# Designs tried in a protein design chat: VHH binders against Chlorophyllide a oxygenase, chloroplastic (CAO). Part 18

Target 1, 101 residues: Chlorophyllide a oxygenase, chloroplastic (CAO), of Arabidopsis thaliana (Mouse-ear cress) (q9mba1r221to321)
Amino acid sequence: WYPVAFTADLKHDTMVPIECFEQPWVIFRGEDGKPGCVRNTCAHRACPLDLGTVNEGRIQCPYHGWEYSTDGECKKMPSTKLLKVKIKSLPCLEQEGMIWI
Below, E stands for the ipSAE of ESMFold2; O stands for the ipSAE of OpenDDE; V2 stands for 0.75 times the mean of E and O plus 0.25 times the DockQ between their complexes.

## First folded at step 16 (VHH; framework vhh_gefurulimab)

Design s4 (from p1 with G53P; at its last look DockQ between E and O 0.86; V2 from the best seeds 0.53)
Fold by ESMFold2, look of step 16:
Structure s4 (fold): chain B 101 residues (1-101), chain A 122 residues (1-122)
Amino acid sequence: as target 1 above (101 residues)
Amino acid sequence: EVQLVESGGGLVKPGGSLRLSCAASGFTFSSYAMAWFRQAPGKEREFVSAITPSGDTIYADSVKGRFTISRDNAKNSLYLQMNSLRAEDTAVYYCAAQDEYIYFRWDDYDYWGQGTLVTVSS
């Protein structure tokens, strides 16, 4: 496990972008309040997700509004039918005041 | 052991058509989403099209209306019908699989074929 962020830096409406394993990731809290870690790239247009928002446990890409849960599953595609699309996620837990991946 | 084998590539003139096939073995084909990627010389592998286990399809904008992805779960086979081919479609085409979800990035797929070359030239 790698410690990559402090618990205090991750609020319910914020996100923490990180670079680990030579790839960009973003950490945000899900609907259950637990942290999750997904690739910091929207599936549709490769836009960094950390430029978007977090609402109700979903991170929303600013480009076309696709929304992802903490396991990386796309939950909303505003202008098209929702399909079974996913972005990569990493195991993520919160312990000892830190976020670990 | 998972194996994906593409076929159907070749040389075709602009405006022509080709049909690619991908034969799959070593996993429960009907449970997986399947995808086509392509790689032109000097470029990164890029997403072309994908199909879910239930048959829903997604296409890259550059191929919409010209390419049609399909699958035959009884034959463990994935297909890509390519119509109205352009020089820009010249690439090695790969089939790929990961799980039941579609991923748009090549580095999110673990299972790959060795590729089939499509050349679109006068």
Scores: ipSAE 0.436, ipTM 0.740, lowest interface PAE 1.4, mean pLDDT 87
Fold by OpenDDE, look of step 16:
Structure s4 (fold): chain B 101 residues (1-101), chain A 122 residues (1-122)
Amino acid sequence: as target 1 above (101 residues)
Amino acid sequence: EVQLVESGGGLVKPGGSLRLSCAASGFTFSSYAMAWFRQAPGKEREFVSAITPSGDTIYADSVKGRFTISRDNAKNSLYLQMNSLRAEDTAVYYCAAQDEYIYFRWDDYDYWGQGTLVTVSS
């Protein structure tokens, strides 16, 4: 486990982009308030997700509005039938004022 | 041992059609999402189409309306019907497999075939 962000920086409507394992990731809080870490790349057309918003515990891509939960599962595909689409996620926890992955 | 073997590639003229097949073995095919990717010379491998275990399909915008992905679980086979082929469709086409979920990134799939070459030329 490595600390990658401060708890104080991770509000319910904020995101923290990070680099880990030479790949881009983004941290945000899920519906349950717990932090999640997913790849900072939308499954649809590879748009950085940190450019979007956090809506009710889901990260929304600003390009086409695809939303992802903290486990990386796509929960919303506007104008498209929802399919079982996923992006990679990392285990994430909050402890001692820090977000860890 | 997991194997994915693509076939059906070849030379075709613009506007022509081609049907690719992927024979799978070594895993429970019916439980996996299957996908087609392609890689043109000097370009990155890109998503073409995918199909879930339940039969839901998705296509890249560049092939939508022209390509059709399908699967036969009884034969452990994945197919890609390619119609109205264009020069820009020229690439090595790869079959990929991942448990349950569709990914648009090639490196997120667990299993890959060796590919089959499709050349569209006048």
Scores: ipSAE 0.408, ipTM 0.734, lowest interface PAE 0.9, mean pLDDT 94
ESMFold2 (binder alone), look of step 16: mean pLDDT 92; pTM 0.938

Design s5 (from p1 with S31D; at its last look DockQ between E and O 0.84; V2 from the best seeds 0.53)
Fold by ESMFold2, look of step 16:
Structure s5 (fold): chain B 101 residues (1-101), chain A 122 residues (1-122)
Amino acid sequence: as target 1 above (101 residues)
Amino acid sequence: EVQLVESGGGLVKPGGSLRLSCAASGFTFSDYAMAWFRQAPGKEREFVSAITGSGDTIYADSVKGRFTISRDNAKNSLYLQMNSLRAEDTAVYYCAAQDEYIYFRWDDYDYWGQGTLVTVSS
């Protein structure tokens, strides 16, 4: 486990971008309030997700509007049928005032 | 042991057609999304097309309308029909698998075939 952020930095409507394992990741809170960690790259056009928004536990890419849950599953695809698309996620734990991956 | 084996590559003139096949074994084929990637000389592997276990498809913009992905779950086989081929389609084509989801990045797939060469030239 690696500590990568403070609990106080992760609010219900915000996100914390990090660099780890030579890849960009973003941490945000899911619908249940628990943190999740996904690759900071929208599946289709490689747009950084941290440029978007977090609403009710989903992170939304600002370019195409695709929304992802904390496990990386795409939950909404504007203008198309929702398909089984996923981005990479990492295990994520909140403990001792820190967020760990 | 998971195994993917591509076939059907070859030399074709611009405007021509080829059909690629990928034979799969070592996993429950119908549970997996399957993808085609390609790698031109000096470039990274790039996404071409994918198909879910239920038959939903996605295509890269560069191949939409020219390529058709399909699968035969009874034969554990994945196909790519390539029409209206262009010189820029020249590449080694790979089939790939990971789980039931489609991923657009090559480095999110663990299972790969060895590739089949497609050359589009006059």
Scores: ipSAE 0.478, ipTM 0.782, lowest interface PAE 1.3, mean pLDDT 87
Fold by OpenDDE, look of step 16:
Structure s5 (fold): chain B 101 residues (1-101), chain A 122 residues (1-122)
Amino acid sequence: as target 1 above (101 residues)
Amino acid sequence: EVQLVESGGGLVKPGGSLRLSCAASGFTFSDYAMAWFRQAPGKEREFVSAITGSGDTIYADSVKGRFTISRDNAKNSLYLQMNSLRAEDTAVYYCAAQDEYIYFRWDDYDYWGQGTLVTVSS
């Protein structure tokens, strides 16, 4: 486990982009308030997700509005049928004022 | 051992059609999402289409209305019907497999074929 962000920086409507394992990731809080860490790249057209918003525990891609939960599963595909689409996620926990992955 | 073997590639004129096949073995085919990717010379490998185990499909914008992905779980086979082919469709086409979920990134798939070359030229 490595600390990668401060708890104070991770509000319900904020995201923290990080670089880890030579890949871009983004940290945000899920519907349950717990932090999640997913790849900072939308499954659809590779748009950085940290450019978007956090809506009710899901990060929304600003390009086409695709939303992802903290486990990386796509939960919303505007203008199309929702399919089983996913992006990679990392285990994430909050402890001692820090976010860990 | 997992194997994906593509076939059906070849030379075709613009406006022509081609049907690719992918024969899968070594895993429970029906449980996997299957995808087609393609890679043109000097370009990154890009998503073409995918189909879930249940038959739901998705397409890249560049191939919508022209390509059709399908599968036959009884034959452990994946297909890509390509119609109205264009020069820009020229690429090596790859079959990919991933458990349950569709990914648009090629490096998120666990299994890959060796590819089959499709050349669209007048």
Scores: ipSAE 0.388, ipTM 0.716, lowest interface PAE 0.9, mean pLDDT 94
ESMFold2 (binder alone), look of step 16: mean pLDDT 90; pTM 0.917

Design s6 (from p1 with W106Y; at its last look DockQ between E and O 0.79; V2 from the best seeds 0.57)
Fold by OpenDDE, look of step 16:
Structure s6 (fold): chain B 101 residues (1-101), chain A 122 residues (1-122)
Amino acid sequence: as target 1 above (101 residues)
Amino acid sequence: EVQLVESGGGLVKPGGSLRLSCAASGFTFSSYAMAWFRQAPGKEREFVSAITGSGDTIYADSVKGRFTISRDNAKNSLYLQMNSLRAEDTAVYYCAAQDEYIYFRYDDYDYWGQGTLVTVSS
């Protein structure tokens, strides 16, 4: 486990982009308030997700509005039938005022 | 041992058709999402199409209306019917497999084939 962000920086409507293992990731809080860490790349057109918003525990891509939960599962595909689409996620926990992955 | 073996590639003229096949073995095929990727010379590998175990399909915009992905779980086979082929469709086409989910990044698939070359040229 590595600390990658401060709890104070991770509000319900904020995201923290990080680089880990030479890959881009983004941390945000899920519907349950727990932090999650997913690839900072939308499955649809590879848009950085940290450019979007956090809506009710899901990160929304600003390009086409695809939303992802903290486990990386796509939960919303506007104007498209929802398919079983996913982006990679990392285990994430909050402890001692820090977000860990 | 997991194996994915693509076939059906070849030389075709613009406007022509080609059908690719991918024979899978070594895993529960019906439980996996399957995908086609392609890589043109000097370009990155890009998503072409995918199909879930339940038969839901998705296509890259560049191939919508021209390509059709399908699967036969009884034969452990994945197919890609390519119609109205264009020069820009020239690439090595790869079959990929991953659990129940579709991924748009090739790196996110656990299994992949050796590829089959498709050349569209007049």
Scores: ipSAE 0.541, ipTM 0.786, lowest interface PAE 0.7, mean pLDDT 94
Fold by ESMFold2, look of step 16:
Structure s6 (fold): chain B 101 residues (1-101), chain A 122 residues (1-122)
Amino acid sequence: as target 1 above (101 residues)
Amino acid sequence: EVQLVESGGGLVKPGGSLRLSCAASGFTFSSYAMAWFRQAPGKEREFVSAITGSGDTIYADSVKGRFTISRDNAKNSLYLQMNSLRAEDTAVYYCAAQDEYIYFRYDDYDYWGQGTLVTVSS
C-alpha cells in the first residue's frame, strides 16, 4: 500500500491527481463518501479526467461528458446508448488521516 | 488456457477489402467483450473496434463506416470486415479480451493474440 493523499484534502467535489506505478491516476469520493482511484484518462484517451468535474460521486470528462464511478465503470454517455465501458481502478482505502492505494 | 489466434491478414490494394478472424478458446466467449487493436511500425497499439457479449459495438473514428466488427458465439470467433482500405490502415491487427467490459487502452487488456499483418499498398 502507498499513501498518496491526506484525507483532509479530499472533499466531496474535489479531485486529487497523482502519479503512481508509472501511470496517471485520480482520486475522488464516490456518492457514499468513500475514496476511489481511477486512471486519469477518459476512456477515449481524450483528456485527463482531472480537467473535468466531480458531481455527486461521479467524475465527468469535460470533452465527451462521460461520467465514471469510483470503480471505473462508465455510468453516463450523454450522446449515445450507455454501453459496458470501464476504465482501470485501483483498490483505495482511507486510514490514519491518509488515502492509500 | 486462454488462447486468441488471428488470421486473414495479407497484402491488398487501396480500396480493397479483407476479413480478419480471431479464434478464441479457454474462456466463456459469449460472456466477454472482445476488441481489435492495431499497431503500425513505430506506434503504440491503438483501439480499432470492440463488441460486447450482447453485441453492442464501438468503432474508432478512423475506421467508422469502413470496418464492421462481428462475433459468432457458437464458433467462439470474432471477425473484422475491413472495406475501403487505405495505406494508413497498414498495421499488425490484434484481438484482445479482458472481461465483460470494453476498455479503450491496450494496457488494460491481459489476453492477446499474436497478431496478423495487414499491408495496404499499391
Scores: ipSAE 0.449, ipTM 0.770, lowest interface PAE 1.4, mean pLDDT 87
ESMFold2 (binder alone), look of step 16: mean pLDDT 85; pTM 0.864

## First folded at step 17 (VHH; framework vhh_gefurulimab)

Design t1 (from p1 with I102V; at its last look DockQ between E and O 0.78; V2 from the best seeds 0.53)
Fold by ESMFold2, look of step 17:
Structure t1 (fold): chain B 101 residues (1-101), chain A 122 residues (1-122)
Amino acid sequence: as target 1 above (101 residues)
Amino acid sequence: EVQLVESGGGLVKPGGSLRLSCAASGFTFSSYAMAWFRQAPGKEREFVSAITGSGDTIYADSVKGRFTISRDNAKNSLYLQMNSLRAEDTAVYYCAAQDEYVYFRWDDYDYWGQGTLVTVSS
């Protein structure tokens, strides 16, 4: 496990971008309030997800609005039929005032 | 154990056609999304096309209208029909699988074939 963020930095509508394992990741809270960690790259246009928003436990890419849950599953594709698309996620937990991956 | 075996590559002139096949074993083929990637010398593997277990298809912009992905779940086989081939399509083509979801990054796939070479040259 790697400690990568403070609990206080991760609010319900914020993101914490990190670099770990030589790849960009972003941490945000899901609908249940628990943290998740997904690759910081939208599947649609490769746009960094940390440039977007977190709404109701989903991170939304700013380019075309694709939304991802904390397990990396794409949950909304505003302009097209929702397809089974996913981005990589990492195990993530909150403990001792820190977020760990 | 999961195995993927590509075939059908070769040399073809610009404007020509090739059909690639991928034979799959070791998993429930109909449940998995399947993908084609390609790699030109000195470049990273790039997404070409994918097909979900239910048959929905996705294409990279560079191949839309020229390539057609298909699958035959009874034969555990994945296909890529490549028409109107261009020199830029020259690459080793790979069959890939992970789970029921399509991923657009090569490093999110664990299961790969060994590749089949496609050369488009006059």
Scores: ipSAE 0.472, ipTM 0.783, lowest interface PAE 1.3, mean pLDDT 87
Fold by OpenDDE, look of step 17:
Structure t1 (fold): chain B 101 residues (1-101), chain A 122 residues (1-122)
Amino acid sequence: as target 1 above (101 residues)
Amino acid sequence: EVQLVESGGGLVKPGGSLRLSCAASGFTFSSYAMAWFRQAPGKEREFVSAITGSGDTIYADSVKGRFTISRDNAKNSLYLQMNSLRAEDTAVYYCAAQDEYVYFRWDDYDYWGQGTLVTVSS
């Protein structure tokens, strides 16, 4: 486990982009308030997700509005049928004022 | 042992058609999302199409309307019908398998075939 962000920086409507294992990731809080860490790349057109917003515990791509939960599962595909699509996620926990992955 | 074996590649003229097959073994085929990727010379491997365990399909914009992905769970087989082929479709086509979910990144799939070469040339 590695500390990668401060709890104070992770609000319900904010996100923290990080680089880990030479890959871009983004941390945000899910519907349950727990932090999650997913690839900072939308599955649809590879848009950085940290450019978007956090809505009801899901991170939304600003390009076409695709939304992802903290486990990386796509929960919303505007203008298309919702399919079983996922982006990679990392285990994430909050402890001692820090976000860990 | 998991095995994915592609076949059906070959040389075809522009406007022609090919049907690729992928024979799968060593895992519960019906529960896996299956995908086709392709890699042209000097380019990165790119997503072509995918089909979920339930039969839902996804296509890259570049192949929509021309390619059709399908599966036969009884035969543990994945197919890609390619019509109206173009020169830019020339690539090695790979079959990939991943658990329940479709991924658009090739390196997120656990299983891959050896690939089959498709050459579209006049």
Scores: ipSAE 0.434, ipTM 0.745, lowest interface PAE 0.8, mean pLDDT 94
ESMFold2 (binder alone), look of step 17: mean pLDDT 84; pTM 0.855

Design t2 (from p1 with Q98R; at its last look DockQ between E and O 0.85; V2 from the best seeds 0.56)
Fold by OpenDDE, look of step 17:
Structure t2 (fold): chain B 101 residues (1-101), chain A 122 residues (1-122)
Amino acid sequence: as target 1 above (101 residues)
Amino acid sequence: EVQLVESGGGLVKPGGSLRLSCAASGFTFSSYAMAWFRQAPGKEREFVSAITGSGDTIYADSVKGRFTISRDNAKNSLYLQMNSLRAEDTAVYYCAARDEYIYFRWDDYDYWGQGTLVTVSS
């Protein structure tokens, strides 16, 4: 486990982009308030997700509105049939004022 | 041992058709989402198409209307029917497998084959 962000920086409507393992990730809080870490790249057209918004525990791509839960599952595909699509996620926990992955 | 073996590649003329196959073994095929990727010379590997265990399909914009992905769970086989082939379709085509979910990145899949070469040239 590695500390990658401060709890104080992770609000319900904020995101914390990080680089880990030479790849881009983004941390946000899920519907249950727990932090999640997913690839900072939309599955649709590779738009950085940290450019979007957090809506009710899902991160929304600003390009086409695809939404992802903290486990990386795509929960919304506007104007498209929802398919079983995911982006990669990392285990994430909050402890001692820090977010860990 | 998990194995994915692509076949069906070859040389075709523009406008021609080709059907790729991927024979899978060593895992519960029907439970996996399957995908085709391709890599052209000097280019990055790109998503082509995928099909879920339930049969839902998705295609890259560049192949929509021309390619059709399908599967036969009884035969543990994945297929890619490629019609109206273009020079830009020239690539090594790879079969990939991931449990349940579709990914659009190659490195997010659990298993993949060694590929089959498709060359579209006049």
Scores: ipSAE 0.468, ipTM 0.758, lowest interface PAE 0.8, mean pLDDT 94
Fold by ESMFold2, look of step 17:
Structure t2 (fold): chain B 101 residues (1-101), chain A 122 residues (1-122)
Amino acid sequence: as target 1 above (101 residues)
Amino acid sequence: EVQLVESGGGLVKPGGSLRLSCAASGFTFSSYAMAWFRQAPGKEREFVSAITGSGDTIYADSVKGRFTISRDNAKNSLYLQMNSLRAEDTAVYYCAARDEYIYFRWDDYDYWGQGTLVTVSS
């Protein structure tokens, strides 16, 4: 486990971009309030997700509005039929005032 | 043991066609999304096309309208029909799998075939 953020820095509508394991990641809170960690790259056009928004436990890419839950599953594709698409996620836990991956 | 084995590659003139096959074993084929990637010399593997267990398809922009992905769940086989081939399609083509989801990055896939070479040359 690696500590990558403080609990106090991660609110329900914010995100914390990080670099770890030589890859870009973004941390945000899911609908259940628990943190999740997904690759900081939208599957559709490879847009960095940290340029988007977090609402109600989903991170939304600003380019075409694809939305992802904390497990990396794409939950909404505004312009097309929703397909089974995922981006990579990492195990993520909140303990001792820190977020760990 | 999971095995993916590609076949059908070869030398083709520009404008020609090839049909690639991928034979799968060691997992429940019908539950998995399957993908084709390709790798030109000196490049990373790049996404070509994918198909879900239910038959939904996605194509890279560079191959839309020329390539058709399909699957036969009874034969545990994945196919790529490649028409109107161009020199830039020259690459080793790989089939890949992980789970029921499509991923666009090569480094997110768990299972890979050994590849089949497609050369498009005069």
Scores: ipSAE 0.463, ipTM 0.783, lowest interface PAE 1.4, mean pLDDT 88
ESMFold2 (binder alone), look of step 17: mean pLDDT 86; pTM 0.868

Design t3 (from k5 with E99Y; at its last look DockQ between E and O 0.92; V2 from the best seeds 0.67)
Fold by ESMFold2, look of step 17:
Structure t3 (fold): chain B 101 residues (1-101), chain A 122 residues (1-122)
Amino acid sequence: as target 1 above (101 residues)
Amino acid sequence: EVQLVESGGGLVKPGGSLRLSCAASGFTFSSYAMAWFRQAPGKEREFVSAITGSGDTIYADSVKGRFTISRDNAKNSLYLQMNSLRAEDTAVYYCAAQYEYIYFRWDDYDYWGQGTLVTVSS
């Protein structure tokens, strides 16, 4: 496990972008309030997700509005039929005042 | 043992057509999303097209309207019909598989074939 952020820095509508394992990741809180970690790249057009928003536990890409839950599953594709698409996620937990991956 | 074996590559002139096949074994084919990737010399593997176990399809913008992905779950086979071929389509084409979900990055797929070469030139 690697500590990558303080609990106090991760609010319900914020994102914490990080670099780990030679890849960009972003940490945000899901609907249940628990942190999740997904690759910081939208599946649709490779746009960095940290340029978007977090709304109701989903991270939304600013380019075409695709939304992802903390496990990386795409939950909304505004202009097309929702398909089974995912982006990579990492195990993530909150303990001892820190966020760990 | 999981195996993916591509076939159907070859040399064609611009504007021509080819049909690639991928024979799969060693897993429950209908439970896996299947994808085609391609790799030109000196470049990273890039996404071409994918199809879910239920038959929903996605295409890269560069091939949309020219390529058609399909699958036959009874024959454990994946296909790519490639029409109106261009020189920029020259690459080694790879079949890939991942459980349930489509991913757009090559390094998120668990299973890979060894590839089939497609060359488009005059």
Scores: ipSAE 0.483, ipTM 0.789, lowest interface PAE 1.4, mean pLDDT 88
Fold by OpenDDE, look of step 17:
Structure t3 (fold): chain B 101 residues (1-101), chain A 122 residues (1-122)
Amino acid sequence: as target 1 above (101 residues)
Amino acid sequence: EVQLVESGGGLVKPGGSLRLSCAASGFTFSSYAMAWFRQAPGKEREFVSAITGSGDTIYADSVKGRFTISRDNAKNSLYLQMNSLRAEDTAVYYCAAQYEYIYFRWDDYDYWGQGTLVTVSS
């Protein structure tokens, strides 16, 4: 486990982009308030997700509005049928004022 | 042992058709999303198409209307019907498998085949 962000920086409507293992990731809080860490790349057109918003525990891509839960599952695909699509996620926990992955 | 074996590649002229197959073994095929990726010389491996266990399909924009992905769970087989082939379709085509979910990145799939070469040339 590695500390990668401060709890104080992770609000319900904010996100924290990080680089881990030479890959881009983004941390945000899910609907249950727990932190999640997913790839900072939308599955649809590879848009950075940290450019978007956190809406009710899902991170939304600003390009086409695809939304992902903290486990990386795509929950919304505007203008198309929702498919079983995911982006990679990392285990994430909050402890001692820090977010760990 | 998991195994994915592609076949059906070859040389075709522009406008031609080709049907690729992928024979899968060693895992519960029907529970996996299957995908085709391709890699042209000097380029990154790119998403072509995928199909869920339930049969939902998705295609890259570059192949929409020309390629059709399908599967036969009884035969543990994945297919890619490629019509109206273009020179830019020349690539090694790979079959990939991932439990339940489709990914658009090749390195997010757990299992891969060895690939089959498709060459489109006049």
Scores: ipSAE 0.696, ipTM 0.868, lowest interface PAE 0.6, mean pLDDT 95
ESMFold2 (binder alone), look of step 17: mean pLDDT 91; pTM 0.922

Design t4 (from k5 with Q98R E99Y; at its last look DockQ between E and O 0.12; V2 from the best seeds 0.00; counts 0 for: pae O 6.1 > 2, placed apart)
Fold by ESMFold2, look of step 17:
Structure t4 (fold): chain B 101 residues (1-101), chain A 122 residues (1-122)
Amino acid sequence: as target 1 above (101 residues)
Amino acid sequence: EVQLVESGGGLVKPGGSLRLSCAASGFTFSSYAMAWFRQAPGKEREFVSAITGSGDTIYADSVKGRFTISRDNAKNSLYLQMNSLRAEDTAVYYCAARYEYIYFRWDDYDYWGQGTLVTVSS
């Protein structure tokens, strides 16, 4: 496990971008309030997700509005039929005032 | 033992057509998303197209309208019909598999074939 953020920095509508394992990741809180870690790249057009928003446990890409839950599953594709698409996620836990991956 | 075997590559002239096949074994084919990736020399493998177990398809912008992905679950086979081929389509084409969901990055797929070479040249 690697500590990558402080609990106090991760609010319900914010995100914490990080670089780890030579890849970009973003941490945000899911609908249950628990942190999750997904690759910081929208599946649709490879836009960095940290340029978007977090609303009610989903991170939304700013380019075409694809939304992802903390397990990486795409939950909304505004302009097309929702398809079974995922982005990579990492195990993520919150302990001792920190977020770990 | 999981096995993916591509076939159908070859040399074609610009504007020509080619049909690739991928024979799958060792897993429940209909439960897997299947994808084609391609790799030109000195480049990372890039996404070409993918199809879910239920038949929903996605294409890279560079091939949309020219390539058609399909699958035959009864024959455990994946296909790529490539029309209007261009020199920039020259690459080794790979068949890949991942349980249930489509991913766009090559390093998120679990099973790979050995590849089949497609050369588009005058």
Scores: ipSAE 0.471, ipTM 0.789, lowest interface PAE 1.5, mean pLDDT 89
Fold by OpenDDE, look of step 17:
Structure t4 (fold): chain B 101 residues (1-101), chain A 122 residues (1-122)
Amino acid sequence: as target 1 above (101 residues)
Amino acid sequence: EVQLVESGGGLVKPGGSLRLSCAASGFTFSSYAMAWFRQAPGKEREFVSAITGSGDTIYADSVKGRFTISRDNAKNSLYLQMNSLRAEDTAVYYCAARYEYIYFRWDDYDYWGQGTLVTVSS
C-alpha cells in the first residue's frame, strides 16, 4: 500500500487521475462513498475517463456516456447493448487523510 | 516478432457455417484481449466480437446468436465460429490483439493480422 491522493481532494463529484505501474488510473468515490481505482481508459474507444464526470458513484466517459463502477464494471452503455464489459480495478482504501492503493 | 495469422476464410452459401482461426505469436497471448473485426467492400472496418484473457465475450448486435468467439491459450489461438451466415457477413475478417482490455475501435488495438476473406453468396 502506498498513498496516491489526499482525502480532501476526493469529493463525491471529483476524480483524481494517477499514474501507477506505468499505467493510467483514476480514483473516484463509489455509490457507498468509498474510494475506488480503475483504469483511466474507457473500454469503448479508449477515452480517458477523468475527462468525464462522477455520477452517483459511477465514472462517466464524456465521449459516449459509458459508466463504470469502482470495481471496473461497466454499468451503463448508452445506445449500446453490449454485455460483460469491465476495466481493471485496483484495491483502494482511505485512511489517515489519504487514499491508498 | 509479433504475428497474427488468420485462416479459415472462404466461399459459403447463405445459411452456411464457417470457422475462422487466428494463430498468434510473439507476445503473451493469455494476457491479451482478442477481437475479430471485419471490413466489407466500400465500408468501414467494424467490430465483430472480442474475448478477454479470462474468457469474457462480447458481440456486435449484428452477429449475436450466430457467431461464437473462443480462444485456446495453450495453442495461442483465437477462433470465430460463424453460423447462419448472411450475404451481409461478406468481408475481410481481421484478428486483433490488445493488452488487457477490449475496445470497439480498430485503431485501439496493438496488433492485427492481414485478414481472411469470407464471401457469402448464393
Scores: ipSAE 0.022, ipTM 0.344, lowest interface PAE 6.1, mean pLDDT 90
ESMFold2 (binder alone), look of step 17: mean pLDDT 89; pTM 0.898

